# Ledger of designs, part 6: VH-VL binders against Stromal cell-derived factor 2-like protein (SDF2)

Target 1, 181 residues: Stromal cell-derived factor 2-like protein (SDF2), of Arabidopsis thaliana (Mouse-ear cress) (q93ze8)
Amino acid sequence: VEITYGSAIKLMHEKTKFRLHSHDVPYGSGSGQQSVTGFPGVVDSNSYWIVKPVPGTTEKQGDAVKSGATIRLQHMKTRKWLHSHLHASPISGNLEVSCFGDDTNSDTGDHWKLIIEGSGKTWKQDQRVRLQHIDTSGYLHSHDKKYQRIAGGQQEVCGIREKKADNIWLAAEGVYLPLNE
Key: E = the ipSAE of ESMFold2; O = the ipSAE of OpenDDE; V2 = 0.75 times the mean of E and O plus 0.25 times the DockQ between their complexes.

## First folded at step 1 (VH-VL)

Design gi2 (framework fv_gimsilumab)
Fold by ESMFold2-Fast, scan of step 1:
Structure gi2 (fold): chain C 181 residues (1-181), chain A 118 residues (1-118), chain B 107 residues (1-107)
Amino acid sequence: as target 1 above (181 residues)
Amino acid sequence: EVQLVESGGGLVQPGGSLRLSCAASGFTFSDYWMHWLRQVPGKGPVWVSRINSDGSYTTYADSVRGRFTISRDNANNTLFLQMNSLRADDTALYFCARGRYDYPMDVWGQGTPVTVSS
Amino acid sequence: EIVLTQSPVTLSVSPGERVTLSCRASQSVSSYLAWYQQKLGQGPRLLIYGASTRATDIPARFSGSGSETEFTLTISSLQSEDFAVYYCQQYNDWPLTFGQGTKLEIK
């Protein structure tokens, strides 16, 4: 299944099997922006992300997402963008990953390069990918470090500048829009 | 010593073109985002454009979008700004600076003057 | 775009005095605020970033404070080399924006 612009997807961390998750509560440290975590549950309404192009490009809803494309991921429920910056992540002290903005407010800290592992030309369901933050060069990363005060154990999501097994993600569940001709 | 040196400024008529250069030395140029900024005497600097470490991503201020193109040559430690369709309000001292998204510009050049007039 | 307003526009002071310069943002910039010093014929020199962190080799007499929309730069004991124009700059949102500057001049 092809992932197209406008599709809502769940990103699953390959190593831990947790889904990329956000909710409308802010970090207690660092930026104070909306937090992003890894969620262990199979059913989670807060793990949908809409694949969007960067503003001013010619990509349209239903177009395939090419390897190496710069994209934005909008949290479906809160309308905020997956974001990173120089603030330290709460558990590991790596680059903080947060949610920022709204439907009318987005900046370059919301821009991520899609890197498809292997020879794929376009993004497909279950392909191993990395998301590299444009401004910091940090890879979207997670690990088995869990927040102490959350029942069920949500995991830290952060950015790191090194390619590791822990920064591989797959597009798992989703509402996939049909591919344009 | 970390240094940036701009060149290529001059007098040009409205509608003309100029290509500015910025020569970097004393640091690993390919590790840094680079910026172009401009300043009119007596006023604060105005951000014009930026380019990431490998040149794959660029952004522009609304006032110059479609007219200016930022580029870099990491092999020769040089940043460029191609300026087309120049207007009188592009007249300014043009600076290059190194920086990052979440890190301000910590090193600037001395500037190269651009005057657009008939 | 975020507008930064600095005050005062001009300040006449004597060496040895404590001076404070203000910068107000039209919307929150969190702590992504830098201060620069600019002398005639030179590009700006970074003094403070992250609202309060001194840049490399910047004298201890320079300090920054504030968050969100209200920021200050303090020079605890003004030296003769400190007469210059000072600019604040936000890097929370693009485009990057600068204040109009505060000019420090000798009495």
Scores: ipSAE 0.007, ipTM 0.490, lowest interface PAE 12.1, mean pLDDT 87

Design gi3 (framework fv_gimsilumab; at its last look DockQ between E and O 0.04; V2 from the best seeds 0.00; counts 0 for: pae E 12.7 > 2, placed apart)
Fold by ESMFold2-Fast, scan of step 1:
Structure gi3 (fold): chain C 181 residues (1-181), chain A 119 residues (1-119), chain B 107 residues (1-107)
Amino acid sequence: as target 1 above (181 residues)
Amino acid sequence: EVQLVESGGGLVQPGGSLRLSCAASGFTFSDYWMHWLRQVPGKGPVWVSRINSDGSYTTYADSVRGRFTISRDNANNTLFLQMNSLRADDTALYFCARSRYGSGYFDYWGQGTPVTVSS
Amino acid sequence: EIVLTQSPVTLSVSPGERVTLSCRASQSVSSYLAWYQQKLGQGPRLLIYGASTRATDIPARFSGSGSETEFTLTISSLQSEDFAVYYCQQYNDWPLTFGQGTKLEIK
């Protein structure tokens, strides 16, 4: 199944099987922006992310997302963008990943390059992918390091500049918009 | 020995166009973000535009968006800046510089190529 | 955008003197600050990055310190080749910004 612009997806971390999650809880350190974590459950209303193009491109709702495309991921419930910057992540001290902005406010810190592993021209459900943050070059990363306070057993999500097995994500559950004819 | 050499600057009238080039040598060009910066005599540098390692992503300062286009030719180790609809306030010395990340510091710069927009 | 203010704007000094240049940021840039040297007719040369790390082939007399909003560049014993304009630059937040410069000139 094709993942198209406008689709709402859950991103599952391949190694841990946790889903990319956010809710209205800020980091207690670093930027103080809305936190992003890994959530173990499949049934989680706070794990949907809308696939959006960067502003000013020709991409339309329903168009396939090509390998190497620069995209934005909007958290469905809070309308904020998956974001990174040079602040330290709370547990590991890597690059902080947060949610920032709203429907009208977005900057280049919201821009991620989609890297499809292996052969494949467009993003499909269950494909192994990396998301590389444009400004920092950090890969969206998670691991078996859990928060005690901020998320109560949810896993740290951060950015790491090295390609590792822990950088691999799959688009899992979602509301997939039909591919344009 | 890393070298960046700018060329293509000159005198143009308002509304005119110029294409700047930056020839890179001494490193793997395709591993680096490339930037254009400009500097007016007696003032600090101002960031103008950037392009990622493979050329798939570009950004521009608000003052030049829609008028300038940054591009690169990794096969020939060359960075370009196409400047259209030039204004008097675009007059400056234009530098190319490299960085490892799009949001970073610049470890090598060229010597600059002067652009003067005047009637 | 983050504004960087350098002081002094001009400093007249003699070789052998210890020189300290300041850079103040309008908001925190953590340790993500670089220092450049620019000589007449040349492009800037990277001296320091990460507030305190010397770039490749930069003499030990150059050192950087500071964090958050207050940063300094120190030249422990000024040499004749050090007369130049010095700029600070932050890379903690986008867009990237530079200070207005401090000019070091012969007394």
Scores: ipSAE 0.128, ipTM 0.746, lowest interface PAE 4.6, mean pLDDT 91
Fold by ESMFold2, look of step 2:
Structure gi3 (fold): chain C 181 residues (1-181), chain A 119 residues (1-119), chain B 107 residues (1-107)
Amino acid sequence: as target 1 above (181 residues)
Amino acid sequence: EVQLVESGGGLVQPGGSLRLSCAASGFTFSDYWMHWLRQVPGKGPVWVSRINSDGSYTTYADSVRGRFTISRDNANNTLFLQMNSLRADDTALYFCARSRYGSGYFDYWGQGTPVTVSS
Amino acid sequence: EIVLTQSPVTLSVSPGERVTLSCRASQSVSSYLAWYQQKLGQGPRLLIYGASTRATDIPARFSGSGSETEFTLTISSLQSEDFAVYYCQQYNDWPLTFGQGTKLEIK
């Protein structure tokens, strides 16, 4: 099943099986922007992300996502964009990953390069990928470091500039928009 | 009532320095990204620099990178632009502006402070 | 870097007329376009964002339209206070860029 622009997907951290998650709870430190975490459950409406092209490109809904493409990920419930910057993440002090903006407000802090592990030409379900943030060069990353009080049982999501096993993600559950003819 | 008031402009020689200030009132300053823009009379504004809500993230136009430093003091609701190694082509009216949630459009602007770089 | 070209450069008009100002982008900016009004001695005032959404407290006579590379600002019945310079601005990509302006003059 190909991942197309417009698909709403869950991104599963390969090593821990936690899904990329966000909700309307801001970080208490760093940017103060909407928090992004790893969520342990499979059934979670706050783990859906809509795959969107960067503005000013020719890609449209239903097009396949090519290896090396720069994309945006919009949180379905809150309409904010997966975002990163130089703020320190709350637990590990790595690059903070947050949600920011809205349907009409997006900037380059929302841009992620899709890197397909192996030789695949287009992004497919259950394929091992990395997401590298354009502005910071940090890879979307998670690890078994859990919040204790706020968001207890959820794990930290951050950016790290080094390629590591803990920056591998899979497109898991989702509503996959059909490929254009 | 949202207000942004720039100050600190003036006449300097090439190679000199100036520090601009922008006093903010009527809104929660620490919730907003702030920008500096500049405008030569008869032309459109040109974006110069931005800073996020807590001051930890900054970006600059290529023409000023390495010479200008944007900063903010959230306790005193003040935005700053430190301008070093000034050149004649830095001559302009300088505005501060705010953007909502890191957006790229500016819902409030100041009146501007003039900077003239001339020998 | 995205270049915005506004036309006309100046327009002499009388109150009550319908005015259409154009903005053309050198490449697609989707709907990430804003319009500003600037009067002499003042900072710009946001009129429109997202190509067509009026900012807070902007009169209904101002409307925006367009997408991709072609955009218009329309003033349906020009008022005396509307004589100013108008700028379009894209926020599709960094650096942010503005058009060169259209000056509305009283005839």
Scores: ipSAE 0.007, ipTM 0.498, lowest interface PAE 12.7, mean pLDDT 88
Fold by OpenDDE, look of step 2:
Structure gi3 (fold): chain C 181 residues (1-181), chain A 119 residues (1-119), chain B 107 residues (1-107)
Amino acid sequence: as target 1 above (181 residues)
Amino acid sequence: EVQLVESGGGLVQPGGSLRLSCAASGFTFSDYWMHWLRQVPGKGPVWVSRINSDGSYTTYADSVRGRFTISRDNANNTLFLQMNSLRADDTALYFCARSRYGSGYFDYWGQGTPVTVSS
Amino acid sequence: EIVLTQSPVTLSVSPGERVTLSCRASQSVSSYLAWYQQKLGQGPRLLIYGASTRATDIPARFSGSGSETEFTLTISSLQSEDFAVYYCQQYNDWPLTFGQGTKLEIK
């Protein structure tokens, strides 16, 4: 199944199987923005992200997402964008990943380069990918370190500039829009 | 030893064009974000443009957007700045600089190449 | 953009003296503050990043402190080669911005 712009997807961390997750809980450090975590549950509405193009580009809803494309991911429930910056992440001290803005407020910190592993041209479900943050060059990353108090049991999601096995993600569950013919 | 050597500066009339080059050596060029900055004598540096490691992403200061183009040739370890529609207020010493780990500070700078825009 | 204001503009000092330079930000830059040294006819040299971390091969006499909006560069014992212009620079937000500089000159 093709991942198209406008699709609502869950991103699963390949190694831990946790889903990229967010809810209206701010970080107590760093940016103070809405936190992003890894969530172990498969069925959770706070793990859906809508694939969006960068404003001013030619990509439209229903278009395939090409390898190398710059995309935005909007949290379906809170309408904030997957975001990163140079603030330190709470547990590992890596690059903080947060949710920022809303339907009318976005910046370059919301821009992620989609990198498909292998020779694939367009993004597909269950395909190994990396998301590299444009501004920081950090790859969307996760590990088995978990929050103790706030978001207990959830894993840290952060950015790391080093290309590692821990920054592979797969589009898992989702509502996929039809591919434009 | 990390080295950055700028070239291509000179005297040009308003509305003219120049192409600056920065030759990098002593490090893996393709691993780093590169920047152009400029400095008027007696003033602090001003950030001009940024390019990521593979050249797929570029940004510009508002004052040069639409007129300047940053690019890089990783095969030849060279950074470029194409400057079109030059104005008098573009006159400055132009530096190339390396961004440490792609962060927003610069751990190595060149010696600069002078650009003078005057009729 | 974030404005950085350095003080003093010029400081006349003698070798061996302790020197303190200030940098004030118009808004919080957290600890994302760098210091540079620039000698006449040369490009800037990175001294400090992250407000307080010395760059590679920077002498121990250079130290940085501060956070949010107030920062300080200290030279514990000024050497003859330290006479130069010093700039602070924030990288908390784009565009990156520099202070106007502090010139250390010999008394």
Scores: ipSAE 0.029, ipTM 0.636, lowest interface PAE 4.8, mean pLDDT 93
ESMFold2 (binder alone), look of step 2: mean pLDDT 94; pTM 0.955

Design gi4 (framework fv_gimsilumab)
Fold by ESMFold2-Fast, scan of step 1:
Structure gi4 (fold): chain C 181 residues (1-181), chain A 120 residues (1-120), chain B 107 residues (1-107)
Amino acid sequence: as target 1 above (181 residues)
Amino acid sequence: EVQLVESGGGLVQPGGSLRLSCAASGFTFSDYWMHWLRQVPGKGPVWVSRINSDGSYTTYADSVRGRFTISRDNANNTLFLQMNSLRADDTALYFCAKEYTIGDYYFDYWGQGTPVTVSS
Amino acid sequence: EIVLTQSPVTLSVSPGERVTLSCRASQSVSSYLAWYQQKLGQGPRLLIYGASTRATDIPARFSGSGSETEFTLTISSLQSEDFAVYYCQQYNDWPLTFGQGTKLEIK
């Protein structure tokens, strides 16, 4: 199934099988922004992200997301954008990944390049992809390092500039909008 | 219950070296980020260095970068600070401290401190 | 660096009095501020974190308040064991920084 602009998706980390998750708990330092973690459960209402274009493009709801496109991911429940910057992540000391802004506030730290592994031209469900943060060049990354005080064994999500197997994500569950043409 | 015990301080001449140790007990040492801080009598503590749970990531205050090295031995629950090229302004009581939880950079447990005096 | 300025520098007080200690940051630290108590010959003891959350086993007479750049630590009824130096610490930005301290002395 094609992932189109306007679709709400769950991103699963290939190596750990955890879903990209956010909640209204801020990081204990650094940016102080809303934290982003890996969640071990499939049934989680806090793991939906709406695929949005960068402002000023002509992309419409239902248009396919092309390989190499710059996109934004909006957390469905809190309306904040998947974000990164030059603060240290709590467990690994890599680049912090957070949620920032709202429906009317977004900046370049919300911009991610979609990199499709292999020769695919558009983003599809269950396809192996990387998300590279534009401003830092860091890849969206996770690993088997758990937060000690967050219940449920939630894992660190961070950015790393090295291209590794731990940077691979799949669009798993979702509410998918029909493809235009 | 939880204890942090520093050792290795002493009197040293400028340009000399010292290795500080911090023996940890009463908690799972390998799960926590650890810090070194220092304090001049009558002044507030000053952050020196930080190390993550497995030792793969370290950071340093600008004043000690390149001269000090933080490390840890999780098998023996020990934190270290190797201090090289010591200066008179490194004179202080040195504390190891446990970070509360990851991302919360405040300290629930500190040692008693080990004194370091650098005298010309 | 974020500079934390504590006031007063020293306070002479009697047991049973209410005391209020202030900490001012040179720029916003949101609510990422902790308070410590330090007695002679000892390392600091955590009292408050997140500006207002009391640490485990800390007596109810200790309370914290404030946000952004202005914070207070209040001891509602001073006990004899509370004579010590008190430090604030910000953990919003690196490097981590502490105030210069407020010393509570017996009047």
Scores: ipSAE 0.006, ipTM 0.491, lowest interface PAE 13.4, mean pLDDT 87

Design gi5 (framework fv_gimsilumab)
Fold by ESMFold2-Fast, scan of step 1:
Structure gi5 (fold): chain C 181 residues (1-181), chain A 121 residues (1-121), chain B 107 residues (1-107)
Amino acid sequence: as target 1 above (181 residues)
Amino acid sequence: EVQLVESGGGLVQPGGSLRLSCAASGFTFSDYWMHWLRQVPGKGPVWVSRINSDGSYTTYADSVRGRFTISRDNANNTLFLQMNSLRADDTALYFCARGTYYDILTGFDYWGQGTPVTVSS
Amino acid sequence: EIVLTQSPVTLSVSPGERVTLSCRASQSVSSYLAWYQQKLGQGPRLLIYGASTRATDIPARFSGSGSETEFTLTISSLQSEDFAVYYCQQYNDWPLTFGQGTKLEIK
């Protein structure tokens, strides 16, 4: 199944099996922006992300997302963008990943390069991918480090510049817009 | 010893072109985002353009978009800025600067000395 | 874009004095503020990043403080080499922006 612009997806971290999650709880350190964590449940309504293009491009709803495309991921419930910056993540001290902005406010800190592992030309469900943050070059990353206060057992999500097994994600569930003819 | 050395500035007439170069040494150039900034005497620096570590992504300030092109040659540790359709308000001292990477949580940790660009008849 | 306003615009001081420079942001930049020193004919030199962390090889007399929208750079026991223009810069979000500068000049 093709993941097209406009689709709402859940991103599962391959190694830990946790889903990319956000809620309206801010970080207690660093930026103070909305936190992003790994969540173990598959029925979590806070784990949907809408695939959007960078503003000013010709991409439209239903178009396939090509390998190497620069995209934005909008948190469906809060309408904020998956974001990163030069703040330190709370547990590991890597690059902080947060949610920021709204339907009207988006900046280059919301831009991620989709890297499809292997020879795939377009993004498909269950493909192994990396998301590399444009401004920092950090890969969206997670690991077995859990929060005690901020997220109560949820895992840290951060950015790290090195390619590692812990950078691999899959679009595991979603509401997929049909591919344009 | 990190060094950035700009060159290629000069006097050009409105509508003209210049190509600026920045020679980098003392660090692994291909690991860093690189930036161009400009400064008018008596004013603060203004960000102009940036390029990621492998050159696959570039962004520009609104005032230069469509006229300037940033590029890099990682084999020769060199950053470039191709400046076309130059205007009087592009007159400034142009700096290259080393940007963000995983180990440095800062804006610009090293800058060159600057190369002057004057757009005038 | 985030606007940074520095004060004072010019400060006349003597060597040995303690000086404090201010930078105010139009919206929160958390602690993601850097300070630069620029001398005539030179590019800016990074002094402080993360609002309060001294950059490599920067003398201990330079210190930074503040968070959110209000920041200060302090130079204790001003040396003759410290007469320069100082700029603050936010790197919380794009586009990166600088203040207009504070010039330290000999009294």
Scores: ipSAE 0.007, ipTM 0.488, lowest interface PAE 13.1, mean pLDDT 86

Design gi6 (framework fv_gimsilumab)
Fold by ESMFold2-Fast, scan of step 1:
Structure gi6 (fold): chain C 181 residues (1-181), chain A 122 residues (1-122), chain B 107 residues (1-107)
Amino acid sequence: as target 1 above (181 residues)
Amino acid sequence: EVQLVESGGGLVQPGGSLRLSCAASGFTFSDYWMHWLRQVPGKGPVWVSRINSDGSYTTYADSVRGRFTISRDNANNTLFLQMNSLRADDTALYFCARGEWYYDSSGAFDIWGQGTPVTVSS
Amino acid sequence: EIVLTQSPVTLSVSPGERVTLSCRASQSVSSYLAWYQQKLGQGPRLLIYGASTRATDIPARFSGSGSETEFTLTISSLQSEDFAVYYCQQYNDWPLTFGQGTKLEIK
């Protein structure tokens, strides 16, 4: 039930029930970086994200992720980091959310603050959370705006600076590493 | 109507060069990623290269990297493929195809041209 | 790169028959699979994308199904204009790859 550093998780958008998804296809506009979308199905091998600490910290595999921690999310299949920046998202014109870098290349645009709703001290499966991008202050966001020609009507994922109901995510399915100590 | 028309194919000797063109009409060309693909008779298409909407980003298949250059002229709705150091195994029918608008259809090509034949032989 | 293997290579059928074409991927492509029809002297025509979504103006007799590594294109009642070569294509990983094709020919 505890989400520890090193765990691979699927993030489900609470309002739409879509999972955070990426694959090796770039945006045709904005940054040209690998795109990130919401995927409607539960069975999706491209929806796993590895929870990683910011480089140079004392956090290690199996440690609990505390509320308010700054983390990185690495797309399991492509090894790229969940990323945001000051480019416009394709449908809404909000902050673009993309995947960037690799196992050895990461920058501050990959840093997200974990905000656990309520009084929880560590991240657990099925808790309501927000992910706030450090550099832009944008919350990871999705909505019922669909890309036109993608199977199943995949939804836009973007960043918005306003705190809304559409910024709530839950860690759903995953391969969870055991808690240390 | 939405249409892509390739031209510039022909017979060239190994080591030669050829420039392919693809004329787009019926849609806002500058909104789309564009791709070049090639096909040998009796086989499936093979992806060759792509270019984003403003031309700032390009990628190539490993077999053509360093020899082929994709480019576009958005003012005249034309896609190009400059082919240098041609080899016998570059012989194929070359297609241009419309790719994604934003993230749309992600490599599923909804519009193709009819193809332009390229033969590399001595 | 991901290899797509189509079967059968050639299928001889009569109009009115239900035909099923298979595409197998060497590793998971999730649902990022498209189907194309190609007639002699023409470029490919998109039929299905995202494994199961029909492209614009494609007749209802064409349907796609499957996920991960196993995909199927079904033509529920074959028409005379459906004799062509059919290709599957994945767009989950780069480089984009196509199957070798299934040729539908008249019996």
Scores: ipSAE 0.007, ipTM 0.539, lowest interface PAE 9.3, mean pLDDT 88

Design gi7 (framework fv_gimsilumab)
Fold by ESMFold2-Fast, scan of step 1:
Structure gi7 (fold): chain C 181 residues (1-181), chain A 118 residues (1-118), chain B 107 residues (1-107)
Amino acid sequence: as target 1 above (181 residues)
Amino acid sequence: EVQLVESGGGLVQPGGSLRLSCAASGFTFSTYWMHWLRQVPGKGPVWVSRINPEGSTTTYADSVRGRFTISRDNANNTLFLQMNSLRADDTALYFCARWDTYEAFDIWGQGTPVTVSS
Amino acid sequence: EIVLTQSPVTLSVSPGERVTLSCRASQSVGSNLAWYQQKLGQGPRLLIYDASTRATDIPARFSGSGSETEFTLTISSLQSEDFAVYYCQQYDNWPYTFGQGTKLEIK
């Protein structure tokens, strides 16, 4: 199934099977912006992210997302953008990944390059991908470092500049918009 | 021991001012979002204001905006709420609470009573 | 703004009984739901966060369950010190909101 602009997706971390998650809980360290974690549960309404283009591009709702495209991911429930910056992440001290802004406020820290593994030209469900943050060059990353006081052990999500197996994500569940023709 | 202790409450006439303090101990105060909440007897807590770790971002409930100011002194581990133009409906127990990224309001103070009456 | 509705408003029970308290959210809050106990003359005490995780030093008789819009707090064998008011709170969406409370009173 093709992932198009406007689709709401859950991103699953390949190695841990946790979903990219956020809610209106700020980090207790670093930027103090809305936190982003890996969530272990099968059901989670806070794991949907809307695939959006960078403002000013020609991409339309329903268009395929090409390999190498610069995109934004908007957290469906809070309307904030997946974001990174030079603050340290809470457990590992890597690059902090947070949620920032709203429907009318977005900046370059919300820009991520979609990197499709292999020879694929467009983003498809269950395809192995990396998301590289434009401003920091950090890859969206998770690992088996868990917050101790969260049930089920929600995992740290951060950015690292090295390509590793722990940078691989799949678009798993979602409300997928039909491909334009 | 992680602890929050409020002070500065009292009886004040309508239109008056009070400054509440919250002394934090047993944790790295400067890394936490801090909140003020209030509670009238028989009701649940109601959020009043919050401040980020650095003290650069503050938000207020609509009912207190323009009258209350939240601030913090990270060097002395103290949170403040300056309350101006107090009204009878500001009468409540005022709590400071720590917001943890890993769990809700995990630490609360004992509350300091504010009574606005003539 | 997310509204939390707790039921029952009051519950008259005896020590040793199993009690369940309900909290319903006006929209999904995922698992971002906490329960607090408040005794007369004291500030709230965190019991449960992330819907089902017991906070530090909370007795095993307290347990939380539920997700999305329907949540319960269970006390498996009520002790005399458990007579208090219990509040649920959501932290899924800002502003954070609390339920109106359930009062446990002696039968």
Scores: ipSAE 0.006, ipTM 0.524, lowest interface PAE 10.3, mean pLDDT 87

